# Designs tried in a protein design chat: VH-VL binders against Protein cereblon (ohgt). Part 28

Target 1, 230 residues: Protein cereblon (ohgt), of Drosophila ananassae (Fruit fly) (b3m1f2r157to386)
Amino acid sequence: LSRVPGVDYLEHILFPGEVLPFMIDGSLFDDEMPGLDGLIFGVGFPLMQPPEDNPHKLYGVTCQVYEKGESGRQLVFYKSRALQRIVINCDDIQGPPQYIARNPTSKCFSKVKILPEYFLPEPLKCVDMGSMSRFRDIPSMRDKYRRYQLSSTPWPADACQEYAYEEIVERARKKLEIHKIDTMPRCPIQLSFWLVRNLHLTEKMMRLTFLTDSVNTRLQLIGSTLKEES
Below, E stands for the ipSAE of ESMFold2; O stands for the ipSAE of OpenDDE; V2 stands for 0.75 times the mean of E and O plus 0.25 times the DockQ between their complexes.

## First folded at step 15 (VH-VL; framework fv_temelimab)

Design z4 (from y1 with heavy chain L103P Y105W; at its last look DockQ between E and O 0.01; V2 from the best seeds 0.00; counts 0 for: pae E 18.6 > 2, placed apart)
Fold by OpenDDE, look of step 15:
Structure z4 (fold): chain C 230 residues (1-230), chain A 122 residues (1-122), chain B 106 residues (1-106)
Amino acid sequence: as target 1 above (230 residues)
Amino acid sequence: QVQLVQSGAEVKKPGSSVKVSCKASGYTFTSYWMHWVRQAPGQGLEWIGAINPEGGSTRYNQKFKGRATITADKSTSTAYMELSSLRSEDTAVYYCARGDTYPDWSGYFDYWGQGTLVTVSS
Amino acid sequence: QIQLTQSPSSLSASVGDRVTITCSASQSISYMYWYQQKPGKAPKAWIYAASSLQSGVPSRFSGSGSGTDYTLTISSLQPEDFATYYCQQYNSYPLTFGGGTKVEIK
């Protein structure tokens, strides 16, 4: 649990890794702080209505200020990067809750729960392939190795294919080529968040993905959208 | 073909505990939440809790006040529901049900176990 | 918790009849689901996302609704449709079911 100042974000759901400029009232932060650089604040998504444990919960992300800029409009904006998904209990909010909900001019602080990130290896990677393991990293033998895994695992082949991380990556890459995007994060955690925004998924999918704590599950969800479009 | 096979009927004394198992097959066990729902004789359905087998995260109906414990064994694709401090009112058929988490089916229990009757009597 | 109230709790109908079951939520929800249960059997997934039929469900079934009010309709009741139907919400925890509607033969 962390205590962070709250900010309302109404435009769209932010995912960890995203960079956005925020027009934030400087009064949001304590005057006793030597600077805003490195300061962490919470951004709530009041428009997101996912299944909740409690109706008084607000989902959001922590953001870190890394640069202060000027808009030329005599307004100061702060470049920030989203860090972690969070859930906020409205009962834990100190100050006007409207700041988190709909009022960016109010000062508000709250305890936040950081949502976990689970990443598990693919089920097939956990299967001991014996002497066949030597072919795992040989590109020319990859398909054969995979087929062997599928035939040797006690899991249904179709079920195993649901964890095809590499396949999801390839499908995503192909789709992104249309948008002249040829790079994506290698880290599965980062990738699972990055894909949501760069693939222009629906709001519903973004919400679902945001609420998912498992990287594998997020990728599967994203992958399912890619299959439907192919 | 998705199948959920539950353990057999149980007869328990008040104050004891019962642990019901649900073996899943025909799908990726860790890709779906497993829920537990009970139904008292002649009554409606009541949600007990759920587990994400992949991460191990759980959710519980607070009505059970910590008496329910849901676990999952990925190696055997089996989910468990343990209910302690049993009471007569806990007499019910207990079901495991797969929760579909895909966008179009989110929150939908698309497959159910056959049910396990738990009878609590002195 | 979100309360789901089904109406009616039971009804008697004849083969060929149009049957309508209502589920009212204590607050607005986005995720309503329906199940069919026959005596001595586990519930079966029937309608998901308020209006989508589960695979294998006859087209005589339909679902509709939004906000707090949802409806399951059978356009022409068949012998195999006599059962108890439950609505269920996945909008917030704890997950809750309606009290059920028993469709009986007249």
Scores: ipSAE 0.000, ipTM 0.477, lowest interface PAE 16.2, mean pLDDT 80
Fold by ESMFold2, look of step 15:
Structure z4 (fold): chain C 230 residues (1-230), chain A 122 residues (1-122), chain B 106 residues (1-106)
Amino acid sequence: as target 1 above (230 residues)
Amino acid sequence: QVQLVQSGAEVKKPGSSVKVSCKASGYTFTSYWMHWVRQAPGQGLEWIGAINPEGGSTRYNQKFKGRATITADKSTSTAYMELSSLRSEDTAVYYCARGDTYPDWSGYFDYWGQGTLVTVSS
Amino acid sequence: QIQLTQSPSSLSASVGDRVTITCSASQSISYMYWYQQKPGKAPKAWIYAASSLQSGVPSRFSGSGSGTDYTLTISSLQPEDFATYYCQQYNSYPLTFGGGTKVEIK
């Protein structure tokens, strides 16, 4: 759990990796607060309904300012990037949150819980057992070898999560603009968020994919949407 | 803080090649696509192509297929555009421009170089 | 490729006038972008994502539209606004610009 200064509202769901531009009154800066460079702050989604088992929860993301934009007036333009999904107990919010698009001037803080990103090994992965077979003939290693033998049992290729993962990528490539495809991340965690942002999924699917902590489940939800459109 | 500084004006003969440079500073060069856009005298803007400096991926307008070559040098934060087999209609100001890695969110050219005039004359 | 038809090609206006520039795409697009260019200078980012003003752009500028039809409006024209304005699509390759609208002093 950590405290995040500058918790604000956003009217839509923002996924990790997205850029969040905003403007703020530059007259708020002085010698003690010369700017927002590198600032990490929270953004909550008040219009996203919490799960029934999590009443009074506000879901959101952390964002980090990475660029000060060109400005010729009192308003200062910043770009930030969403980093991690968070959940906030609304009772922990100190101060009135403001929508980030309204140039927030109030200080608002909260304790937040950073949500995990689980990327589980594929249960149907096929491996070359030959590298481990030399231990089966050594008595002191046989209990370990039996355990490794069971964990590395070959799986059919069509049931492998890796196969379904590549199918999702190929189907997504068929539906996306060519210049978007060049920006596809190779990391499965980042890819799952990137796909949701770029496929313009329904509000329901965006909520489901945001609330899921399992990367594989998120990709499977996205894949089911792609199959329906195909 | 972000700056794109281009090489100086050039006068070229028809059939020759030109290579324009664009030196980037004030940001992480590999995090953004670099685009090339030209403007012929009295004409509008025309996109030539782009490069992702991170992996070297390129995209070209088919109008320039086989004549334009876009490259980037990560160690010097410099992008290059080379145009071969020059013709009189290639006389234009050539700009480099920074695009976003995530074009859906902010995929426009937020910073532009000063431009490089290339004149193709007999 | 997506053609952008910008109208008018030029207009003559006085300080204080309301000016509207249109940009029509040959097919539906997600976002329209606008640039301002003064003679002898590089274009400047002006409006992004159809309606969002770039930092430092005066509030007298606004953008609107969706699908195929987009507009840039100047509510009260100022001397520094006399320039050429270009629309641009980022929906598919090749990336294309409108032909430009030159705003001239009367």
Scores: ipSAE 0.000, ipTM 0.409, lowest interface PAE 18.6, mean pLDDT 75
ESMFold2 (binder alone), look of step 15: mean pLDDT 91; pTM 0.936

Design z5 (from y1 with heavy chain S57R L103P; at its last look DockQ between E and O 0.01; V2 from the best seeds 0.00; counts 0 for: pae E 16.8 > 2, placed apart)
Fold by OpenDDE, look of step 15:
Structure z5 (fold): chain C 230 residues (1-230), chain A 122 residues (1-122), chain B 106 residues (1-106)
Amino acid sequence: as target 1 above (230 residues)
Amino acid sequence: QVQLVQSGAEVKKPGSSVKVSCKASGYTFTSYWMHWVRQAPGQGLEWIGAINPEGGRTRYNQKFKGRATITADKSTSTAYMELSSLRSEDTAVYYCARGDTYPDYSGYFDYWGQGTLVTVSS
Amino acid sequence: QIQLTQSPSSLSASVGDRVTITCSASQSISYMYWYQQKPGKAPKAWIYAASSLQSGVPSRFSGSGSGTDYTLTISSLQPEDFATYYCQQYNSYPLTFGGGTKVEIK
């Protein structure tokens, strides 16, 4: 849990790695703060309606200020980049919640839960591999060992797919050719967030992907969308 | 290894109640919703309800009109399903099933218990 | 509630056959899941998010679909594939299953 100042963002869901497409008024930050550069704040997505099971939850991202800029209108603004997905319990908000909700008017702070990028409750070490263990440290047999391990371990599919996202990348690449996009992140985490925006997925899929705490699951969700379109 | 181990078969009279247990192991119990699904003999699958062990929030199929009560004990990683006012039509195998890993959406059952037969007969 | 209708309810096929099972929803859904169940056993997760195979599921299985219509396909039926398959949605509560499709040996 981290305490961050809240900001409302109404335009669309931001994913980690994205630069904020709007100007941030420096007045949003306390004067007592040593500097704005590097400051982390929270951006809530009020349009992302919480499910019925969590009516008091607000989802968002942490953002970091990395540059102060000037607009052509002589307005000072701060450029920020989204860092981590977060969930906010409205009960944890200090100050008027309107600042991180719709139509912010006042500064507020809240404790936030940083959502994990990997949701793997247990490590992949739980399976007795028996005689196959002898191949674990043999480079030529490593992949075979891993495949065997995965096939023998009753893991969620999202956990197992960490080792096979190349196909998804290829499908995504083909899809993105239409948009003259030929580059994408290599890091699975970054990729999982990059794809959802660049593939122009539906709002529902974007929300689902955002709410998913596993990189593997996110990629699988995105991948499934690609398959359906093919 | 994820395991869901359910309690043994039950034979009940009409009007009585049954409480089935599901002990989870091999994963963080509070990180997943636990669902209950039943299957009458030779029939399909019917969703009863679910619980988020973290916080104890529940969701029910309204078909059961409050007869079903789902609870969870975090200390023992055990989920429970109690069905009251039993009828002959409640005769079925009852399954616990782990939900998906989505924080707010949980409707994919990636692991299942072995099932508990509940027989309701006069 | 969303009703899921599977077709056919049962089919007979031989080893090596291509098998297609359909699941039709009463309204458009975004998330379809499939389970395999063998007699006397609990269902097993088989396909998630319409087209993603659960760990351990052979590549001969595939899922597709969108909107109201979804399909599970077995490219070449194997002896171990004889089972009942169920589709399931969680687009809205209550969660619902299809009636099942029993794949039997011819």
Scores: ipSAE 0.000, ipTM 0.486, lowest interface PAE 15.7, mean pLDDT 79
Fold by ESMFold2, look of step 15:
Structure z5 (fold): chain C 230 residues (1-230), chain A 122 residues (1-122), chain B 106 residues (1-106)
Amino acid sequence: as target 1 above (230 residues)
Amino acid sequence: QVQLVQSGAEVKKPGSSVKVSCKASGYTFTSYWMHWVRQAPGQGLEWIGAINPEGGRTRYNQKFKGRATITADKSTSTAYMELSSLRSEDTAVYYCARGDTYPDYSGYFDYWGQGTLVTVSS
Amino acid sequence: QIQLTQSPSSLSASVGDRVTITCSASQSISYMYWYQQKPGKAPKAWIYAASSLQSGVPSRFSGSGSGTDYTLTISSLQPEDFATYYCQQYNSYPLTFGGGTKVEIK
């Protein structure tokens, strides 16, 4: 939790819920030293472009080891699962990170910041800005109106139906093979990540969906790509 | 097109040894573990051990430690299992089976040889 | 060593019947694997990772379960499904199999 986790590089974007297998040199373990079971570590995506307002940030995920696999050589095989999106200030990195796919041989640590995940029960709000416009002209209300304007995008009723959670799910069902659909989560947060990893999105869309803290917005981005295909 | 072809049936006397071969084709031999599993007549399956042909690393079921020797020849894409000090209870069909190296397929045997009957007559 | 207990050890069923085979592990495992074996033939990979069908396996087969308790289900038994089915674990060495369930024609 408050511990400084180890950090490695990964050449592609990994979303929460994905499995990350890796191998590590077995000679790093003593007879008495515990293995990596339950270890939480970070992986960063050095090839993903950061947002313009955070140019020195490294985005990634936490991963937790949940299984020691069958090992055939000097390497020890582990499975981990991505848990949470993180951001790392590059200045906090202690030691040289290595790519996890190339069998890391050294330790690297960093402070990490956990990125939030939020979901509104009504993901597409349809509001008439006319009822709110009277606050715009009152001097004491200008800051409140500006914050409300940023937080509430007016949507016509047709657009609300187009981005409805159920409609996005139905479009995904039409594109995916049955064996994948059987694993579709019911939780909107998990579903948003599941859709990204199963729908073969472009690199640009993968970046946009990773950088978004709003589950509602992430689902909207995904839904727009499904509509273009159909 | 993966194929595992085993050597023919053998009849052995107690106390002797047997060496069963398994020739692999249709895939990169050194990229997969080769396992050995036996089945006594009318009974279930029992894992003997495995080899990684790339480096020659082996793993054995402790039940067979000291009697089983698993080897591989990379130049012929052939794995071998030798069982020594044979007893009548070693009468079984011996299978080679390919194990997957990736975690989502690890620990199951996707292709099997046809089996080699070894009969130990006392 | 993880012990796998299959139930039943054998069963008789008619074509069209729904058949359920159980496999219980002596401790929690991450994945269960299933094999089909016909008389005189080698086993075939059938279900991997508890619920995923091997290529060429009919959709009437399904697998489910987690932790210690796993099932293989045939929704509508066909003549070609009469065989012995084995479960298998990989969580620890030695790799072990269940005792098998023989599905016979009634």
Scores: ipSAE 0.000, ipTM 0.400, lowest interface PAE 16.8, mean pLDDT 76
ESMFold2 (binder alone), look of step 15: mean pLDDT 91; pTM 0.939

## First folded at step 16 (VH-VL; framework fv_temelimab)

Design t1 (from x4 with heavy chain D31S S54E; at its last look DockQ between E and O 0.01; V2 from the best seeds 0.00; counts 0 for: pae O 13.3 > 2, placed apart)
Fold by OpenDDE, look of step 16:
Structure t1 (fold): chain C 230 residues (1-230), chain A 122 residues (1-122), chain B 106 residues (1-106)
Amino acid sequence: as target 1 above (230 residues)
Amino acid sequence: QVQLVQSGAEVKKPGSSVKVSCKASGYTFTSYYMHWVRQAPGQGLEWIGAINPEGGSTAYNQKFKGRATITADKSTSTAYMELSSLRSEDTAVYYCARGDTFLDYSGYFDYWGQGTLVTVSS
Amino acid sequence: QIQLTQSPSSLSASVGDRVTITCSASQSISYMYWYQQKPGKAPKAWIYAASSLQSGVPSRFSGSGSGTDYTLTISSLQPEDFATYYCQQYNSYPLTFGGGTKVEIK
């Protein structure tokens, strides 16, 4: 786990999929490491106050370096992408989160728990789509296939709604058009994090979304914010 | 033809558990989820839960607070409902029922078992 | 959970009478079903999707409704129609039934 020098994490929580330019000191990583490309490191959010706050837990994300550049003044520029949400037991690191917050250049190693991306309980019936399954992997037909699958599954409407994110996407699209944003990820997991980054959510909602392990729940949370604003 | 045959009547003491079986025939067992519904004497119908026999996914009425466990055996085309910590109020006829869907409409119970009387008495 | 209230809880009628049973939901629903149950027997699927008759159900039966209010109607009551009728929703979990309407012979 690392706090990257020169980066202020107090302003926002990093979400998976987010691209981060870091100005870091070369001392951050061991010189014995075979290059920095592909290197995975952890970024913690010591000041994040989740609703279910455990003072012995530190939340963060893993980041992967994918580009290295040189900047003047002996600083190296790295582009990294956040990959996965993580939680760390503070007992496994040097000092409590408050100590880490006061020492942003602190370097530590710890075992981390990758937070899973859960879905809501599976439908009670998996419909054999037969020949229709061929459309599952066709991008132009995927959405239609999904709708067909959902409509063919004999689950209650509320369950169907929880699995349906198309309406949320549409509402988000409309909102983002105002900001001249006309594209968004199609993958539900990516979308759930992407929307958090691109929508002007409250800090509370951002934190709540970050702590939510369910893609469906994240999207529903986000969706609820869109309804309130409309 | 579709048939759901349930196990025989049970007499249980309070605090014990009961497991009722429902053997399905006449259709592809894994193509439909199985529901359990009970009916106390002289009373209405109450939904307990359901299972997808194909994947084992289940849904429960929260009223039972985890006392109900629904399982399915694909090899024998049999669904089970186990109810623990039995109370006198659990005395009822328990039915298995096949769930179906018409077009885009949510499911209904198109076939029912004959019912299993479970009596809970001290 | 969605509450279903049937009215009346019981009624007495004669052969040939028109009978109407109502089912009111605590919130708007889209999926209403009806079952017929005779004493000592399991319920039978009777009307699905609010207005579609199950196979074998006589045409004197009909279902209608939308939103929160649904009805089952028997145009001309026959001797074999004396039973208890239940409405059921499949809109959300938990699935719920109405309290039932017992149709008795006058």
Scores: ipSAE 0.000, ipTM 0.487, lowest interface PAE 13.3, mean pLDDT 81
Fold by ESMFold2, look of step 16:
Structure t1 (fold): chain C 230 residues (1-230), chain A 122 residues (1-122), chain B 106 residues (1-106)
Amino acid sequence: as target 1 above (230 residues)
Amino acid sequence: QVQLVQSGAEVKKPGSSVKVSCKASGYTFTSYYMHWVRQAPGQGLEWIGAINPEGGSTAYNQKFKGRATITADKSTSTAYMELSSLRSEDTAVYYCARGDTFLDYSGYFDYWGQGTLVTVSS
Amino acid sequence: QIQLTQSPSSLSASVGDRVTITCSASQSISYMYWYQQKPGKAPKAWIYAASSLQSGVPSRFSGSGSGTDYTLTISSLQPEDFATYYCQQYNSYPLTFGGGTKVEIK
């Protein structure tokens, strides 16, 4: 096996909010780690192609164990949930080649960078210049007024409205099974990841949406796919 | 390549026991779980249990608890499944199947043995 | 115990047809696995993690789904695809399989 051991690996992308179950040999636990309850660990995606500038980057997620499932005696079933997107420099991984499933008491660790989630609730539609207009006729204020006028240029309304949060939600509701709609998150960050899972996007689109730090951009990518119904 | 070679077909009487073997090759035997799955004639698949060959830790489907015993001999890279108190409904093909301990492959069976037909008849 | 219901139990189709097999779980699950079994042979790993193809599986196969409802789709059925397909869950013990869907030549 050629996997780097400090962080577990998946050959597919796991998005924040998804469940990752696994089986582990409970006889491997010791006094320092009698179980995995609440454990946070990293999961890397080695098949995701990194940016060209840093080929040693490994993208992934943090996961946290939240449930110990029914167990057959000493083989134990756990459930974990992906929490945060991360990036790892593979050179930072420390400890022997070990995995939580095969060696749960291992001290194999890596420094990780938590990737940000940027969200702007709505685009600017228009800036009101009315209160500034009286400065236009005062010679000493004329240059300041023109500079403010340039800074208040409205955004392209058609493009912003097309990818507005509410429109993406409505288009998604039209394509989804009713029982899935009951689980649709209200938080835009969580929604962006939930939509990727529930709309069954192409592998290319899944990689693009994972690599995007802007929630607005991620939703726009998803929204462009929703328009392709016909 | 990975191979799982099982013991030959057996005919048993009700109330007796059967022990099926599964010899593994082409990989590190103790690094993977071994599962046992059966398939009654013309029916679907049914999970019996699993073993970690490294230390012998097991899990069993409750349906077979008390009748099924799964063991492994790491010196011969061979897993065993013994089913006792056989009934006619235990007539099935019994498969060993390898389960990866890595997260990607955790929970499914990437390689299967050829199957062992066990016939229970009076 | 999680019950998996496959539909249909059997189907007849022609070479070139698009075929869809469904698997419904009795409760929400995260990972669905699929196996192909030909008569007289052991099952073969086919699709893991709901949508990822096992090595050597043709690209005409795809898997999708989440929650309780999962599908296996063959975009253009070929002669070698006539087999029985089983789904399997990995969310709780005991591990369980669907009843199978037999795909036959029409």
Scores: ipSAE 0.360, ipTM 0.686, lowest interface PAE 3.3, mean pLDDT 76
ESMFold2 (binder alone), look of step 16: mean pLDDT 91; pTM 0.938

